# Ledger of designs, part 416: VH-VL binders against o27280

Target 1, 266 residues: o27280
Amino acid sequence: MDSMNVPEVLEIKRIVEESESVKTFIFSWDFRREVRPGQFVMVWDFRDEKPMSVSLIDPVRSEIGISIRRVGEFTDRVHGLSEGDLLGIRGPYGRGFELMGRDILLVGGGIGMAPLAALADEATARGMRVDALVAARTADELLFLDRLEAAGVNISTCTDDGSCGFKGFAHERLLTLEENHDMAAVCGPEPMMFQVMRILDERDVPAQLSLERYMKCAVGICGQCCLDDTGFRVCAEGPVFWSQELSRVREFGRYRRDPAGRRVPW
Below, E stands for the ipSAE of ESMFold2; O stands for the ipSAE of OpenDDE; V2 stands for 0.75 times the mean of E and O plus 0.25 times the DockQ between their complexes.

## First folded at step 17 (VH-VL)

Design zc18 (framework fv_libevitug; at its last look DockQ between E and O 0.02; V2 from the best seeds 0.00; counts 0 for: pae E 17.3 > 2, placed apart)
Fold by OpenDDE, look of step 17:
Structure zc18 (fold): chain C 266 residues (1-266), chain A 123 residues (1-123), chain B 110 residues (1-110)
Amino acid sequence: as target 1 above (266 residues)
Amino acid sequence: QVQLQQSGPGLVKPSQTLSLTCAISGDSVSSNSAAWNWIRQSPSRGLEWLGRTYYRSKWYYEYAVSVKSRITINPDTSKNQFSLQLNSVTPEDTAVYYCAREYPKDYYGMDVWGQGTLVTVSS
Amino acid sequence: QSVLTQPPSASGTPGQRVTISCSGSSSNIGSYYVWWYQQLPGTAPKLLIYGNDRRPSGVPDRFSGSKSGTSASLAITGLQAEDEADYYCQSYDNSLSGYVFGGGTKLTVL
């Protein structure tokens, strides 16, 4: 068995409260081992296991961060943990983001900003100009603003209720922004990503999008995260996909499959 | 500027112990960031990592499987140096030995090297 | 005998682009970062690339690293006479629980 497929029991080094519903759990990481923005880990609380995106990569401090939104029983349990508590971490898995060009646009919605925050750090460290469109339902759900600002990211915000920044959805705000980007990275609700991708395609901006699907094994074996009709496995060929790849995916922006394999509309 | 200065004998008899020292300047052997390595190089075996030591609240040691039974790396905080001992040497241990620092900023790449010490194992 | 496989030699003319490959496996390059070192004759290796594709201070941008799957590559553009050296790739191998090096590539500038 590959050592990477065995959960490592790690101590929570720090917890950062990002919002009312989102916490970032910090762990020590051996940075001989590669971890890329856009990759995910399987988090094991010794009862259940869920995929979570890496949101912080800090080689200097030898730390990674995993941002988790409270959305169900598993995440409720995890959110109840304290510094010093233990979690099982398996991974990283999946295909992460690629960086290209000089100017990058990040478009994130809600917890989708987690992998993008990590990408932002890498991009800025490489001397890239980073614009980030951060979207949320309300102002209090906007994530990583201070962190992004500190990194030198140019931030544009939008909220559904207009409590911060542009009132409206991310794709609507995007239409009002300049088109001068070499690439884009997108992560958030799939309906948002679908609309954003459409706009970026029209603008001929290469785009990478990170998908979320029900994931069981994380190693491309069980097939639970397969996408119609390509057969792409989100855990293996993704979760980061190029827009050209997703253009072949019939279900993208339309539906996903639940644990029973049933189609669930967005 | 961080520098590593190696010292030790260049000739060792078979079955004896190879002993080298690497003195650190500009950094601390007990740094909570750095790791301190020994590497050797020979025409027959190329570059070969031997082991490393580092301090993270306590001392850690990692040794290559090929020399694990014979190798000891010892930090000396009082002198700000670390040493290599390789027991029961054979002619196959003839090589240029390097000490090197890993640094987190460089993703634990070996960013500083000693000048190297040729150690010949010969009767 | 090296865990990582490099071509034993490479050559190019001044100004040319040269690439040096480094092939490994899932137990090393596939899962761990790759480092590259330049070794001039009679000197210790010098860190050239870290973290797959990052350059330390002082390393010219003519040097670039890349990684895909279980293979890595060092590219040198605008080849100069001073680039004549041995180049080594490095990674970590979980099966060996230790760092591993390539066999080295002797780069000759013609």
Scores: ipSAE 0.906, ipTM 0.946, lowest interface PAE 0.5, mean pLDDT 95
Fold by ESMFold2, look of step 17:
Structure zc18 (fold): chain C 266 residues (1-266), chain A 123 residues (1-123), chain B 110 residues (1-110)
Amino acid sequence: as target 1 above (266 residues)
Amino acid sequence: QVQLQQSGPGLVKPSQTLSLTCAISGDSVSSNSAAWNWIRQSPSRGLEWLGRTYYRSKWYYEYAVSVKSRITINPDTSKNQFSLQLNSVTPEDTAVYYCAREYPKDYYGMDVWGQGTLVTVSS
Amino acid sequence: QSVLTQPPSASGTPGQRVTISCSGSSSNIGSYYVWWYQQLPGTAPKLLIYGNDRRPSGVPDRFSGSKSGTSASLAITGLQAEDEADYYCQSYDNSLSGYVFGGGTKLTVL
C-alpha cells in the first residue's frame, strides 16, 4: 500500500459515540511522537487506508482520539469494530493550527469540528477566550457541544433546518457575531469554509483553514493531494493553511478532484 | 542554524527609554512557525518574560501585564530583526535582557537565545 | 518573588540522581505545560524539557521531567560534572497573562 511508511498496529482502547454517524476511537499513544491540533493520521483497516483528523490529544492519559463519520464502505467497517480490535495508524502528518493572541474564533461544520475540538482544548489550556460557532444540517449532527462547554468555550450554534440555534448557514450566523477575535480556525465543508474565509478576510481577522484532499503517501511525494494553481501539497504544506495562502487557490470552494484527477462540483 | 545577536546601549538614565535590537540569522522574523520574545533576568527578580511578537498573516504583539503600558516590541523584516523599547525606566529595570526564538507549535518553547545584554539604569 | 517556587540550591555526587522541584498553583502549573531550562555560568538559558516531560533533540535521556497537580520535577540521573548549572522551570500563568519562571536552582556537582 505504501512503500514509505508502514502503519503501527494499535488496539482500540475506547470508543465514544458522538452521534448516530460519528464515533471517536481512542488509542494509547507515546507522545515522543508529537501530535498537534490540525494534523491527521492515516487509518488502516487492513484493506484500505484513509486520512482522519485527530480530535483528542491527551498527553496526561497518553491517549489520542480519532473521530470518524460513517460515510462509506471503509468507515462502515471501522464503525463495526469494538474495543480491543486493531487498526493501523501512520503519522501524524501535516501542518497543524498555530495559536495567536488571546481571543480565538472556531468555525466548524459537521465532522470539521473534530480538529477544532482538539484546538479548543489547547487554546483554553493557554487561557485564551474561545468562541465556537458549531454548524450542522440538523441538531443531532452538532458535535462536541458538551465537551466544549465543559472546557469553558462560548458556543454559538446554527443548523440548516433551525432545529438548534440559528437557522441558516455558518457564514450567515457569523455576520451577527462580535468582531473582537485575534484569529480564527475553520474546518468543515469546503463551500462553508470559502464563505467564512471571505467574511474573516473582510474583517481583517487572520484565519487558518483545514482542507481535505485525496491522499495516498501522506508525506508529500506522490502529488495526489496537490491544490490547483499553487501546487501546495495538503499532506505536507497543509492540511491547515492561512487564508492568505488560500487566496491564491482558484479551486478552493469551487470544485474538488476525484482519484482520477477530474474536476467535480462540491 | 539559527542565531540571535543582540545590540544596544548598556547604560540608560532613569525616565529614559531602554532600546535593544535582536538580529536574526538562519531564520526569518516573519517565519510562520516562530515567535520572538524578550526576557530579562536580575538577581532579585530572576527570569521575567516581557512579551513577544509573531507573524501570522499580519503582526501580533503580546506583552506582560507588569510592563504593558511601557513596552513596545517591533519587528523589522527588511533588516531581519526585532527590537525592544521600554519607556520610563527606573533602577528596577536593571537586568540582563535576552531575546529568544520560541517555537510555539507543540509547545516546544524558547529554543534559541541571544547572548544577553546587561542594561544598567542609573543616574 | 518568583511566581514558581524552586529550592535555591541542590547538590549531588557524580553518578547519583538529583531532583529539582517546581511548585506553582492552579493558575499556572495546574493548568498549563511546564518547561525546564539549563543555564551554564555566563551563558543564556538552554531549553532542556518541554511539554512537562519531553526532551528536545540533543538533550541526554538522563534528564527527565514530570508533573503532578500544581508541582513539577526535573530529575537528573547519572549526574556528571558538566551538569553543574542553574535550572529554571517555566509555565504560563492565567492570572498574569504570560509566561512565568521559577527562581532557579543552583546545582552543584560535588
Scores: ipSAE 0.000, ipTM 0.406, lowest interface PAE 17.3, mean pLDDT 84
ESMFold2 (binder alone), look of step 17: mean pLDDT 93; pTM 0.949

Design zc19 (framework fv_libevitug; at its last look DockQ between E and O 0.03; V2 from the best seeds 0.00; counts 0 for: pae O 9.2 > 2, placed apart)
Fold by ESMFold2, look of step 17:
Structure zc19 (fold): chain C 266 residues (1-266), chain A 123 residues (1-123), chain B 110 residues (1-110)
Amino acid sequence: as target 1 above (266 residues)
Amino acid sequence: QVQLQQSGPGLVKPSQTLSLTCAISGDSVSSKSAAWNWIRQSPSRGLEWLGRTYYTSKWYYEYAVSVKSRITINPDTSKNQFSLQLNSVTPEDTAVYYCAREYPRDYYGMDVWGQGTLVTVSS
Amino acid sequence: QSVLTQPPSASGTPGQRVTISCSGSSSNIGSYYVWWYQQLPGTAPKLLIYGNDRRPSGVPDRFSGSKSGTSASLAITGLQAEDEADYYCQSYDNSLSGYVFGGGTKLTVL
């Protein structure tokens, strides 16, 4: 094992409250270590360890940001921390997004916008045209809008309740958007990603989708992040997969596995 | 426009100390975005990183294992320079020595280099 | 013995594509960015590629970098006489706690 497999204890330098339920925790980072949009880190609060996507990659300030939604005991504890408090970080791990062409579509649901915000920064820095479809249940859950606008991203929004932008689901909004992209990157609730993937496939748009699964080791040894039928390990061969890879996976969009290995509906 | 200007003697006797200075213009040696490196080049070893110094809340120093016991890199904020001392030199230390700025630190690589100084170690 | 392995030489004719490989390990290229430098005869090295595949301002787009696993590659398309130079890859090595360079590749334009 490499030194990358041992958590480094880092001080929280800043906390950005993105919404009532989402905070971004910012740390100093040694940018000699490669960090790519779509990769994840294991965040350790000295009791438990969970995978989190990198949402900010800022080499000028030597900072990395990790956005965390409050959804349970671990994330409740982390949300209770303050600037100056410590967290353990292992990584980064996994395969990040690959950029291609000149025109990219980002489709993000809720916290799924976190890795896409990092990708938007990289894409705009490379001179690509970036369109982003930002989805949430309500207007106050739409993430990163100001940051995306400042980067020159063309934003379309949708909310389940219609409080901002298109009323409806991300795949419904996507049907009303231009069909002129060279690639797409998608991250959000897996049922949403499945529907979006189908539309992009009908349009012959190459798509990369970021999956989440239960992880323990983060390096492919324990098997807890495996997908049915293929043996793909989300932590090693993913978390970012091409849509063609996912088309061979029966489980995608239909069910997940809990830590005990039981099939659970999405 | 950032420029690095090297100075120092080109001939050093074995067992003595090699000393070089790198003067910085267009940037500050105490910039929190930069690290200041020494690299050498010889036909037998090619390019070899020796060490760097950089400032955040205090000065930090990193040295290559191959020379760690013999090397010192010193920043000088009043003169806007940084120096290299390499003790107990042998003929194997004969090389062209370069200083280089790394900016922004740890990401963009060594984007500005000094002109190089040939240092010959011989009796 | 360079930590990163490059072919000692490469050659091509004007207009061709040439690639230069750089092989490392999980302690360097597998976990850390790759940088490339061009060194023209009698001059200091010049940064050519950073962050695996990014070009500094002033570097023509016919230079490109890539990385796969523990190996990296520099590609030069539309080869020109002025590209005749030595090329070095660089990474960081965690086990050595320092930057490491490849042995260099002398590119000859025929």
Scores: ipSAE 0.584, ipTM 0.816, lowest interface PAE 2.1, mean pLDDT 89
Fold by OpenDDE, look of step 17:
Structure zc19 (fold): chain C 266 residues (1-266), chain A 123 residues (1-123), chain B 110 residues (1-110)
Amino acid sequence: as target 1 above (266 residues)
Amino acid sequence: QVQLQQSGPGLVKPSQTLSLTCAISGDSVSSKSAAWNWIRQSPSRGLEWLGRTYYTSKWYYEYAVSVKSRITINPDTSKNQFSLQLNSVTPEDTAVYYCAREYPRDYYGMDVWGQGTLVTVSS
Amino acid sequence: QSVLTQPPSASGTPGQRVTISCSGSSSNIGSYYVWWYQQLPGTAPKLLIYGNDRRPSGVPDRFSGSKSGTSASLAITGLQAEDEADYYCQSYDNSLSGYVFGGGTKLTVL
């Protein structure tokens, strides 16, 4: 039985307000179904369905968390829900992050910190040293700082307006950081990821990057999330890619495709 | 260094309310990564988790089924403490009561404990 | 009486390896992490193990935890006199929606 392709109706156990625009919805989870940081689930509000990253994996309480930023009609509806309300969840899907080495660098922007927060929990639990560069437009949009700190993560913050930490962009802050990581995990706006990847490549730091594309089926069938030149499906071969893989992807950092399949520049 | 200091009476009469306070130093009761617990210990019942409270944009309360109908845990942000109230006590509630912090919540366990308070329920 | 079952007592001589078992069910140990605590006489419990097999800072490496199925185990190698204490396992139980403890094991160092 391919049960992972059937939405399971789950009750929202808790809602954590991470920021003004981001909420984490917590669900009971049967961990017989494995879930890894970097994987996503399809969230169904019985009207529409959208892919969302898993931001919390808690085997202690048998819970997962899904962090959702309010950005459109679907997310508006979801943000209107309360504890005890129901959502359909199917998955998890996609390739998650791999951990290697002893020292890991996380570079996240905005809601991109969601999968990285889950990764941070695993990495620290494994005894890895974790440095996290957390970026946002403003201080109030920085996500998961308390959670990361509690986990023992060394945090550097970066804000566009300088309201917290380094004033500037993530790749600019990265240039000022020490070059001694065994691997990096990156997630955020694609222009940010593109610049960060460039720097990491120059430093010979193996990097994994989580991409966001329009995904419809989540099972590699519809092709809506295909990347140009490679044929990589973000839902199947990704969303986490190694930098070496993305180096083959012409559209990375340059454009994406909208639901109609049209090229949309970043 | 995080420390928990307990206070409250050590003697309570049957049917009355047991009340204890746990003062926090070195951490905040409203820390989003912490949970604040009450546990009791007796020769007859061993270690028994009573409940916890924690803050994540709002306050959450979780109580053990065995005492759920009688227990209240209250955080006080102004004093950076949290309290335990147990109503309608009986001699079976005689125990050493502990407050304890989880940090991080759920995963790291109860890493800091109060000194314990012996509460005797007797006429 | 306790949700998790421990032997009431254990003993060993200095330098020996001692193992304390903790038996549960699918509703607790089988599904959730296990913690271990050491309690010296007249003191509050002290966290020894979290996440089944992880040691907090300050806990000697001669303490180790393991979990298999619905059972967990605390192992103490190189037993020392100061290890004489009560040891408790802890887990979460989904049927009770709360934390549960073992009955405790009194470890005597002979």
Scores: ipSAE 0.012, ipTM 0.501, lowest interface PAE 9.2, mean pLDDT 92
ESMFold2 (binder alone), look of step 17: mean pLDDT 93; pTM 0.951

Design zc2 (framework fv_libevitug; at its last look DockQ between E and O 0.01; V2 from the best seeds 0.00; counts 0 for: pae O 13.3 > 2, placed apart)
Fold by ESMFold2, look of step 17:
Structure zc2 (fold): chain C 266 residues (1-266), chain A 123 residues (1-123), chain B 110 residues (1-110)
Amino acid sequence: as target 1 above (266 residues)
Amino acid sequence: QVQLQQSGPGLVKPSQTLSLTCAISGDSVSSDSAAWNWIRQSPSRGLEWLGRTYYTSKWYYEYAVSVKSRITINPDTSKNQFSLQLNSVTPEDTAVYYCAREYPGDYYGMDVWGQGTLVTVSS
Amino acid sequence: QSVLTQPPSASGTPGQRVTISCSGSSSNIGSYYVWWYQQLPGTAPKLLIYGNDRRPSGVPDRFSGSKSGTSASLAITGLQAEDEADYYCQSYDNSLSGYVFGGGTKLTVL
């Protein structure tokens, strides 16, 4: 196994507090090593290792950023770290987003905006027109709005409670937006992604969606990240899939599997 | 505009040390945005990266494994240049030697090259 | 010879499209970016492509790069006489801890 599959211990260079529950951890990165929006890294806190999406790719400053929502024991420990503390990073892994055309729609829910923020930066750097629909439960959980605006992204927001922008779910807001895009990229809660994918399919907008599944090896050999019906490994053939690839997967949007392989409703 | 000007002897005898210098204008050898490389080119081996140096909080050095035991790259901030020394040369070290800047950072590649220096190793 | 493999030659007529391949491994192209350089006779190499598919300012848009798996490709559309040159791919190799180049492709414009 080469050194790409062994965690490299890196110093936290900066921490950006994106919200009360989300922090972006920034590291110096050797940009000879390829990293693409939609890929993930395995983050090791010297006890556990979890997959996290790359949210910042900045070759000029030689920085990579990883946005982490505080959700459980692992993320609580990582959120307690300070600049100068160490984390293990291995990767990146997986298939990233593919850009096409000149006009792209991003649809992100909660922390799902993290990989889409990285994609927005690449799309704008390539001269594409970028529209983003940013969704959350409340206004305080809308992520990356200032960063997206500074990049020239046209932002629409929605919140479940109506505290900012459209009151409702992302797919409901999408129905009220003009759909004149060459492609879309979607990341967020899987039920949201399923509803958004349905609308985009009806409008004949090519869409790529980023999935999360349980991962152990991250290089496609252990089988823990496989999808029903297709045998696709999320860590190898994904995490980013085209909507037509996912339309053949019965589990998408309907259930998930726990680490023991049991079906669990969304 | 950044330019790299090479100097050094074109003939070196076997077992001696090959020494070349690359003078920098329009940039600083201690720029934290740049890395300074040596590359050589021969008909039998094509382009071959030899090593680089760069400064952040201190000087860092990376050398190709094939020459690591024989190579030294030295930055000189007072003269704004960097040098190549390759010890114990043989005829297999005959090549055109280039210096090159990587800027800004590694992602962007080697954007400025010196004019090249043919070095012949022969008795 | 080189870890990165290129065809030794390629040719085309003005206006045609040509491609130059660069084959590597998971230790290099599979995990690291690809750069391309153009070398005119008697001159130093010139950066043509960085980041797999990005062009520096001043490089015509008829030059494009791509990467799939452990292989990369340089495409030249609308071939012109001035494109006659040697072309080299470059990557970083983790097992060698250093930059690696392809053997070069001599492009002839007929």
Scores: ipSAE 0.634, ipTM 0.841, lowest interface PAE 1.6, mean pLDDT 89
Fold by OpenDDE, look of step 17:
Structure zc2 (fold): chain C 266 residues (1-266), chain A 123 residues (1-123), chain B 110 residues (1-110)
Amino acid sequence: as target 1 above (266 residues)
Amino acid sequence: QVQLQQSGPGLVKPSQTLSLTCAISGDSVSSDSAAWNWIRQSPSRGLEWLGRTYYTSKWYYEYAVSVKSRITINPDTSKNQFSLQLNSVTPEDTAVYYCAREYPGDYYGMDVWGQGTLVTVSS
Amino acid sequence: QSVLTQPPSASGTPGQRVTISCSGSSSNIGSYYVWWYQQLPGTAPKLLIYGNDRRPSGVPDRFSGSKSGTSASLAITGLQAEDEADYYCQSYDNSLSGYVFGGGTKLTVL
């Protein structure tokens, strides 16, 4: 088994079209290399490399899935690939989610549902009750609905325009829910996560949130993913953080770093 | 198996109110993630969505802009049904009216339909 | 006029492949899922495709849906006599804040 820092060239076993802009690429995986929901891998198309969350973990089939949204040149190239084509995968990296309790709430926005879908599979396999609030701007951006349903997840949808489910934002829908859970896992746009975290904190629900920041090395060396005031590196200490940890992060939900390292507001 | 059974008059005079009921069996009108729709079909206007109601901690109502000022969709949990009221009808409202379910969410489309009710607006 | 545009008619012989197009805009098909319904004469519409390209239970695999940009397509392979029906596409329109349908396509099996 190679070092986790060396890309392994893997064949795309299957491609699942999740939406118009999102595809899941499935690879054979040697599970001697442990992977947890919430961790990410670096995907190398032999030109560029980008961090991607693991969205499927299947020990039975010995497969993992990586869901990729088409958002730029790199992802455009990847989306042009076919089954049988090759990609470089190194990792997994980062801190994944920790499951606790019996009842778990998942709150996901857009592509943020990728790591949560993997978490949902694990949670349901463990016999946990899983509620998922799946949010998106529009109905066409909602992800993994059939997959979650098949897993026995209780799904609530939320769209900005009301085209599917609750009309409004995730935190607004959350405010209408009366039931508390033993823990929550959140992933999506930081503004969404920030609002959701506030509500969960007020309700004393332990929450873990997965950040999506610009990452380069994935091994905590380059510092490109450092968070202000804490020194947290998203690739090393995260990407999954507890709400208590993020409460110390001033920039959370307020601004991010662009590829040039500049502070950019949300 | 989920079934929708429609009932109501097939003839309505102009300016009066069109009223139809859709009785649900095999599911609950207040089921989470279920939405209950009214659609009509005519040769002149084709298929036209009129509106829907659904329950998610509270009742929500969504109406088509074309009929918003005249339409009311009401769920009845006691009878496990939902109704359509369309006020101030004109001959243009003559159509076959359908009730339909979306479950377990909008994403899955309208998977169960009522049998349809022809409503003729005539003096 | 229907918000989504379909050809008024299509035809094919048994065993052939037939395609029905559905054209929209960025405010509907370009941003939202597409559904397809089959309506046999004298019956209510039946859900045929959901989520652009997914088949409900009971729908034969010879029916397939696809979406690209602001257009969608329903393909029927191995056309059978019982496929003679009207077919409707559906989407959501953000400008109208509601569901919209195509004008329907009458499919004749020759």
Scores: ipSAE 0.000, ipTM 0.482, lowest interface PAE 13.3, mean pLDDT 92
ESMFold2 (binder alone), look of step 17: mean pLDDT 93; pTM 0.949

